# VHH binders against DNA primase large subunit PriL (priL): the designs that were tried, part 37

Target 1, 340 residues: DNA primase large subunit PriL (priL), of Thermoplasma acidophilum (q9hjd1)
Amino acid sequence: MILPDRKQILDRELIRRIADTTISGSGHSDGLSEYASIRKAAFAFVESAVLGDQAYSPIENAELAFIVWILAALDENIITARTIIKARDTVEKQLRLVEHYEDLEEFGSRLGIEISVFGEQIGKDHLYRIGVADFATYASRVTGSKYRLSNQIVREGYVYVDEDVMAKVLREAFVSFMFDTLDQIRKEDAIETIKSVLDDLEKIRESYRKAHNVRMIAGKGDASMFPPCMKEIIKNLESGVNVSHMGRLALASFLHKAGYSEDEIVPYFRNAPDFDENITRYQIKHISGEISGTEYTPPKCETMRSNHLCYMDDDPLCHREWMKHPLTYYEVKRRNRKIR
Below, E stands for the ipSAE of ESMFold2; O stands for the ipSAE of OpenDDE; V2 stands for 0.75 times the mean of E and O plus 0.25 times the DockQ between their complexes.

## First folded at step 22 (VHH; framework vhh_rezetamig_d1)

Design i34 (from e16 with N62K; at its last look DockQ between E and O 0.37; V2 from the best seeds 0.00; counts 0 for: grease 24.3 > 24.2)
Fold by ESMFold2, look of step 22:
Structure i34 (fold): chain B 340 residues (1-340), chain A 119 residues (1-119)
Amino acid sequence: as target 1 above (340 residues)
Amino acid sequence: QLQLQESGPGLVKPSETLSLTCTVSGGSISSGGYYWGWIRQPPGKGLEWIGHIYHSGRTRYKPSLENRVTISVDTSKNQFSLKLSSVTAADTAVYYCARETYMGWFDSRGQGTLVTVSS
């Protein structure tokens, strides 16, 4: 289980030893030393995140530490984001496997969050106690009315929650921990510290470009061909319902990859409560790579699910074992269209 | 629920310093995972990112503006600010403060304030 340790992550000498170590070591069937195994797993984790592979990938504290230095040296906004989201989702799964409450309390303590098992007298659906300020900070990042303070039992400065809400709060606190820790590492220091593996960093950038700058040859269809997740986001935007910014990013990047121009994408957002055309156009230019230099793609289905953006219901195509991406859904629907 | 509000003089003389403050309510600047940014739109032109600050005080600026820009944060007041020195007519714009996600998306912003550089 990951038990975050900022001091270990920021231990530049340890990171240098991991980066500089030899490929082979004692006792490993794959011929790697312990440090070389950590380095290999860290790079594999980042590459997996870049490719959008959401399979559970267990990592440990030393691997997490090296991942942070990889991200600092890369200094690529989208790669950092995808990697931290994958780590967040890995942590959430680990938190749901914890058998002893003191491990949860220790995890929270390492993130600077007071969480305890205290609410037994209220009921088993409210077993966990979180300070109101911490709840307000992190639960606001989770989509859904279940995570709003107004829907919680609040007593004397504490919020009493179930296991699901507890895990979501801790995963979002983990995201903050990662960005706070990453912020303490200067890019120049990261490059110097892991200089022996800088060629491997370029391989990660190439993997992103190959996977995400694929030419959009699907051509435009129409909204009837969109996956249910995108139709739901569109319906909510049209109705003036607040859609999370992850949902808006998913829709904008989906439409861009589906061949829609900036002028065609903007109208999808005009009924949003906070709509501003100029800002919307800037954000579309950002996801298309015009400003950022890096094209975005919509998240794969598993990431849509983890962000509470999946709405597959009984859709037979969404339930196919091979259906893993909203763009794949669109491609299949478009190819099945009769043109006669 | 999170709200951002720009404040500061709407008129600045050439060669002087433009100074704006953004007050954040409904959320804490000190919570990690977000950046606090300034963007602007000159009349008849597209939006331009100026820079951002993390709650630690670490900044990034658009390279072409780097020599004239200072962004600062005061977590005790839940505010961050922009100073742009040696202004000219080219700095006339609507200025927005915004919360920037780690994906580079602005998920909250102020209404904007027009700053005019003229004598």
Scores: ipSAE 0.673, ipTM 0.881, lowest interface PAE 1.3, mean pLDDT 85
Fold by OpenDDE, look of step 22:
Structure i34 (fold): chain B 340 residues (1-340), chain A 119 residues (1-119)
Amino acid sequence: as target 1 above (340 residues)
Amino acid sequence: QLQLQESGPGLVKPSETLSLTCTVSGGSISSGGYYWGWIRQPPGKGLEWIGHIYHSGRTRYKPSLENRVTISVDTSKNQFSLKLSSVTAADTAVYYCARETYMGWFDSRGQGTLVTVSS
């Protein structure tokens, strides 16, 4: 089980050792130094995250440390998001598999959360005690009524929760921990510290670029023609960001109107924290009119703005006075492409 | 429930500094995993991202505004602030403070406050 250690993660000497250790050329397969193995695993983890691989991959403490520095050096929000989400999910799974409760308590402690096992072990069903403040902070980040404070047993400043809720709370704490830790590393320092593996960093960037391009091309339409608001929503979803209901609706309806099928739309939502394929398909069917009898259109630009979904940035097309709808943007881009 | 509220003057003279404060309730700024940001909407235009701050004090600004923008945080008061120097009529907008995810998504925002730059 990973036991996050900020001090260890921020140990530059350790990170340098991991980065600089060369695989001694002697042909014997067994000879990867421990540091080389850590480095390899860390890069593989980040790359898999970038590519959207959701397979379970255990992470060791040293690997996690190096991953953080890789992310710091890359300084790409999407890569960071994907990697942290993958790590979160890995940690959540590990938490559920913990055999020793002391490890859970230690894990919590390292994240600044007081957690303890409550009661006598009756089989695999244990209750866990979490401080109300910690619960309120992290459980609120998890979607579902099961994770609301109002639905919990609260006594003397503590919330008594089952394993599932415990794991969810701790994974969110872990995410916060990761961001806090990353925030302590300057990009320049990271680059300098792991300068020996800069080529590998570029490979990750390239992988990301390729993966992104593939996704952009895989649909009936070139995602490059999408308005900034839709692109942003897509990016957020891809990164496991909890996009608002309105944002999801906007994207789904936009894609539908752009000619995407249900099967082509579903993948856009796959990385959402609360992803449920059945629910997603239901929603898509609803917006397409298959269930509701009414076909939904994306919200107008004004509505997008009101819901904080508008991201115009420096896009001149969005700044046109006559631009009032995301679909208009898409149509203009499509027309311009046909002329070129 | 997380609530954000903007406060500050609604009128600023050209060349002066616009100052706004956001008060956060129902949640702590010191909680990791979120940025605290400022966005604005000029009349007839879309939302524009100004910048954000992490609870540690680390900031990022829109490059075009970087030289004029300062965002600060006071975790003890659960507040963060915006200063925009050398304002012009182009800075007239409804200003919002918001909680931002690491991807730039705003999942909560204030009601907004109109700031007019006029002589």
Scores: ipSAE 0.325, ipTM 0.733, lowest interface PAE 1.8, mean pLDDT 85
ESMFold2 (binder alone), look of step 22: mean pLDDT 91; pTM 0.925

Design i35 (from f11 with K108T; at its last look DockQ between E and O 0.40; V2 from the best seeds 0.00; counts 0 for: pae O 2.1 > 2)
Fold by OpenDDE, look of step 22:
Structure i35 (fold): chain B 340 residues (1-340), chain A 119 residues (1-119)
Amino acid sequence: as target 1 above (340 residues)
Amino acid sequence: QLQLQESGPGLVKPSETLSLTCTVSGGSISSGGYYWGWIRQPPGKGLEWIGHIYHSGRTRYNPSLENRVTISVDTSKNQFSLKLSSVTAADTAVYYCARETYMGWFDTRGQGTLVTVSS
């Protein structure tokens, strides 16, 4: 199980060793130095995250440390988000697999959360005690009535929770920990520290670029005709990323204008962490004008850019001076497809 | 439930500094994983990102506004603020404070406050 250690993660010397260790050319398969293995695993993890691979991949402490520095060096929000989500999910799974409650307590401690086992352990069903403040902070980030404070046993400033709730709380704490740790690393420092692997960083960037160019078949429509910004929003939603209200609005209104029905639009939002079908349908009806009387259009490209929703990448169509609206992009692509 | 509320003057003179404060309730600014940001919507225009701040005090600004914008955070008061210097009529807008995810998405925002720049 990963035991996050900020000091370790921020150890530049360790990171340099991992980055600079060369695979001694001797043909013997067994010869990957521990550091080389760590480096390889870390890059593989980030790359898999970028590609949307959500398969379980255990993470070691040193690997996590190097992953953080990779992310710091790349300084790409989407890559960071995807990687952190993958790491979160991995950690949650690991937490659930823990055999000793002391490990959970230690994990909590590493994240600044005091957790203690409450009562006699009957099998795997342990209750844990968590401070109300910690619970309120992190459980509120988890969707579901089971995780609401009002539905918990609260006594003398503590919340008594089962393993499932504990794992959810801790994974959110882990996410916060990761961001706090990343915040302590400057991009320039990260680049300098892991300069020996800059080529590998570029490979990750390239992988990301390629992944965005992949034809996404979403629903009845060919997502290949969608602008990069919409594709990115879709990818994020699919990954369980909490897309901004503006992003959601942009996608919903775009799909609506593209001719998608409510039933065809709703599935795009199913993986959102706060997904509620009734609310989603209501929102769609609102944007379609069914409720509001006003039909919404997607934001202009300028608005998308100003809200950090624009993902032009190397798409030449997006770089056209006359390209000012996501729907224009879609129309151009649609027309070109009809001609072919 | 997390709530954000903007406060400040609704009228600012040209060349003066616009100052707004956002009060956060139902959650702590000190919790990691979120940025605290400002956005605005000029009349008849789309939303514009101004900038954000992490609870550590680290800031990022819109390059178009970077030289005029200062965002600060007071974790003890659970507030963060916006200062926009040398305002012009172009800065007239509804200003919103918002919580921003690490991906640059706003998941919660205030009701907004209209700030008019006029002599």
Scores: ipSAE 0.283, ipTM 0.706, lowest interface PAE 2.1, mean pLDDT 85
Fold by ESMFold2, look of step 22:
Structure i35 (fold): chain B 340 residues (1-340), chain A 119 residues (1-119)
Amino acid sequence: as target 1 above (340 residues)
Amino acid sequence: QLQLQESGPGLVKPSETLSLTCTVSGGSISSGGYYWGWIRQPPGKGLEWIGHIYHSGRTRYNPSLENRVTISVDTSKNQFSLKLSSVTAADTAVYYCARETYMGWFDTRGQGTLVTVSS
């Protein structure tokens, strides 16, 4: 299980030794072989996050440390975000598989969160206690009424929660830990420290570009061909219901990749409670890569689900084993109408 | 629930320093994974990103403005601020503060405040 250690992550000399290790065709001591394995796993993790690979691959503290330095050297918001989201989801799975409750308490302690596993439970499924301030900070990042303080058992400044709520709170605290730790590494220092593997960093950038800048094959279709997740977001925006900012980004990037112009995208957001046309146009330019950022692609279905944005219901195409991406859904729907 | 509000003088004389404060309520400015930014819109022009600050104090600025811009944060007051030195009429704009998510999207914004640079 990942048990985060900011001191280890920030150990520049350890990171340099991991970066400088030779990995194939040569013999090294077991310690040097360990470092080569750590480096390889760290790069594989970042690449899998960029490509949207859903295979679970646990990582340990040293791999996580090297991942952070890769992200600092790359300094690309969307690659950082996708990698941290994958790490978050990996951590959540690990938290649900913990066999010893003391490991959960240690995990929380390393993130600066007071969380306890009780011998006495309050209600059948409420085995975990977290301070109200920590709950309020991190549960606010999780969409859904289940995660609101008003729906929890609260006693004497503590919130008593089930395993699902505990895992969601801890995973969001892990995200905060990752960004705080990453912020402490200057890009220039990261580049210098892992300079022996800068070619591998460029391979990551190319992998992102190849996976996420592919032009739509079919021509522009219409909204009837949109996946249920995008239709739900559109419905909520049209009715003035607040949509999470991940949902708004998913819709804007989807429409951009589906061939919609800025002028065609803006109206989808007009009824949002906080709509400002000029700010909306700026954000669309940002996700399209027109301004300093890289071009964004909507999240894959796994990420949509983990952010509570998947509304597949009984849609037969969404339930196919190979359906992994909202853009794939759109392409299949568009092509099927042409074939008839 | 989270709210951002700009405050500061609406009129600034040329060559002086424009100074604005953003007060954050309904949440903590020390939220890891969020950036606290300033954006402006001059009359008849598009929006211009000025820069942002992380709660640690680490900043990034628009290169076109970076020699005149200072963004700072006071976590004890739950506030962050903008100073833009040596202003001219070209700095007349509506100024907004905003929270930027780690995905690069502004998820909460102030209502904006007009700052006019005039003698």
Scores: ipSAE 0.616, ipTM 0.862, lowest interface PAE 1.4, mean pLDDT 84
ESMFold2 (binder alone), look of step 22: mean pLDDT 91; pTM 0.923

Design i36 (from f11 with F106Y; at its last look DockQ between E and O 0.90; V2 from the best seeds 0.00; counts 0 for: pae E 2.7 > 2)
Fold by OpenDDE, look of step 22:
Structure i36 (fold): chain B 340 residues (1-340), chain A 119 residues (1-119)
Amino acid sequence: as target 1 above (340 residues)
Amino acid sequence: QLQLQESGPGLVKPSETLSLTCTVSGGSISSGGYYWGWIRQPPGKGLEWIGHIYHSGRTRYNPSLENRVTISVDTSKNQFSLKLSSVTAADTAVYYCARETYMGWYDKRGQGTLVTVSS
């Protein structure tokens, strides 16, 4: 299990050793030195994250350290976000696999969170105790009623939680830890420190660029017929710009109504920093009514404006008084195309 | 519940400095994993990212505004601020402060404040 160590992560000498060590024939079955192996694993981890692979991949402490420096050197928000999400998920899984409660306590300690086991350790059903403040800070970042303070046992300033809740809390603490640690490293310093692997950094950048240039497969519709608001959302998604939940919902529902299939919709979201294909598909299914039984429509223009998703620019069609819905825009454009 | 609220003058003269403050309540700015940002929406245009700040004080700005923008944070007051210098009519917009998550979106945003640049 990873035991985060900020001092270790920020150890420039260690990072240099990892970066500069050449393959010496004597250390690993594959002929790679330990440092070379760490380096390789770290780059592979970041690359996989960039490509949207959120599958479980175990991480060692030294690998984590080097990953942080890779991220610092790259200084790309989307790459950082994807990598940290992947790391978070990895950590969460590791936490759940912990056989000894002491390891959880230690993990918490490393993150500045006081955790203690509550009660007699009978089997795997241990309750853990965490301070209310820490719980409130990190549990609030987790979606679900199970993680709300109001649904917990609170006594004398502590919250008593099961392993699942604790794992969720700790993963969020880990995310915070990662960002705090990363923030202590300047880009210029990172580049200098790991200068020996700049070529590998460029490869990651290239992979990132390629992933972003993936032309959105135009489904049954000509994207040129899309309203400006949808085009802007698409552009933002492609560029890794922050798109709100509502914006994503709007686009997904719009595309669905425009006749795009799930497989045709999913690619629009691939460049989102939090992209998860399974979640995305689930959401699309939900929007399409496949799961929910209710088909969602994109928001009205008024709703789009109120949510700051409207981008009318100088589009004369958007400025028509009777234009009240993005789908209306699309329909008008479709009709006009058929006449030509 | 975390809330963000913008405050500052709604009218600024050309060439002057726009100054806004975001007050955060129901949570601490000092919590890691979030960026605290400013965005704006000019009339009839989409949202424009201005910049953000980490609780440590590290900032990142829109390159188009970098020379005119200063974002600062006061953790003791649980506030962060925006200064935009040499304003013109093009800077007229509704300004929002927001919390940016590591998930790449804003999970909390203020109500926004209209700032008009006029002589």
Scores: ipSAE 0.314, ipTM 0.727, lowest interface PAE 2.0, mean pLDDT 85
Fold by ESMFold2, look of step 22:
Structure i36 (fold): chain B 340 residues (1-340), chain A 119 residues (1-119)
Amino acid sequence: as target 1 above (340 residues)
Amino acid sequence: QLQLQESGPGLVKPSETLSLTCTVSGGSISSGGYYWGWIRQPPGKGLEWIGHIYHSGRTRYNPSLENRVTISVDTSKNQFSLKLSSVTAADTAVYYCARETYMGWYDKRGQGTLVTVSS
């Protein structure tokens, strides 16, 4: 189980020893084989995150420490976000598997969070006690009415929650811990410390580049006929620029109405740092009416403008007084190769 | 509930420095895992990301603007600021401050403030 340890993560000499363990022309000693294993697992974890592998990847404290230094040396926001999200999800699963409540309390203590098991037994119909300030801070990051303070039992500065809420709150606190700890490592120091394995860093960059290029190619349709608003959303997703929830839903519903299948729509979203193929497919099924029974239409131009998603610029078709809908734009372009 | 409020002059002369402050209330700017950002939208045009800052002071800027942009943070005042130097009419826009989640979505945004660059 990961027990967050900022002191271990920031131990530059330990990180250097892990990085250097297999560089000499002589063989490694049996006492150093553990470090080689830690290093290999850390690189594998980062690569799996870069490639969007959603499978559970257990890690331990020393591996987490080396992962942070890999991220600091790479200094690429998207790789960092994907890796920390994967670590967050790993921690959440580990938190649900804890057998001894002292480990849970120690986990919280290392994050600076008041948490304890309320009752005599752990892992079975128990309540967990979290300080109300900590709950408010981290539960706000979790989507769903279940995680709102107004829906919790609150007594004298504490919130009493089930295992699901506990795990979600603590995983978000872990994310804060990771970003704060990473922020303390300068890129130049990280590069110097793990210089023995810079070739492996470049392999991570190559894996990211290949995955990025595949995502930009896959799923293309007749995009030349798309309205400028949809082209801008696509461009932003391909480059990893932040796209709002409304923008993502607008694109997904537009592509669905333009005749794109679920398999063709999903690739447009793969460059988002929070990409989850399962969730994305679920959202597309909802938009198409497959699950919800309600088929969504992309927002009309007025709604796109009010949500700051309209990119008309000098496009003559967008400026026609009768042009009110992105789908109308697409239909006009398909029927008429010459702009009226 | 977290709220963000932009403040600063709505009129700036060409070649001068545009300066805006975002005041955060109902939450702490020191919350790890959030970035504090500035975006703008010129009239009739798309959104342009300007940059963001972490509560430690570490920044990242849009490369097209990085030579003219400074973003700063004052955690004791729960504020962060934007300075954009050498402005021209092209910098006329509605400017928004925003909280960026670690997943890259803006989940809270200010009302926006129009800044006009004119003589």
Scores: ipSAE 0.428, ipTM 0.784, lowest interface PAE 2.7, mean pLDDT 80
ESMFold2 (binder alone), look of step 22: mean pLDDT 90; pTM 0.913

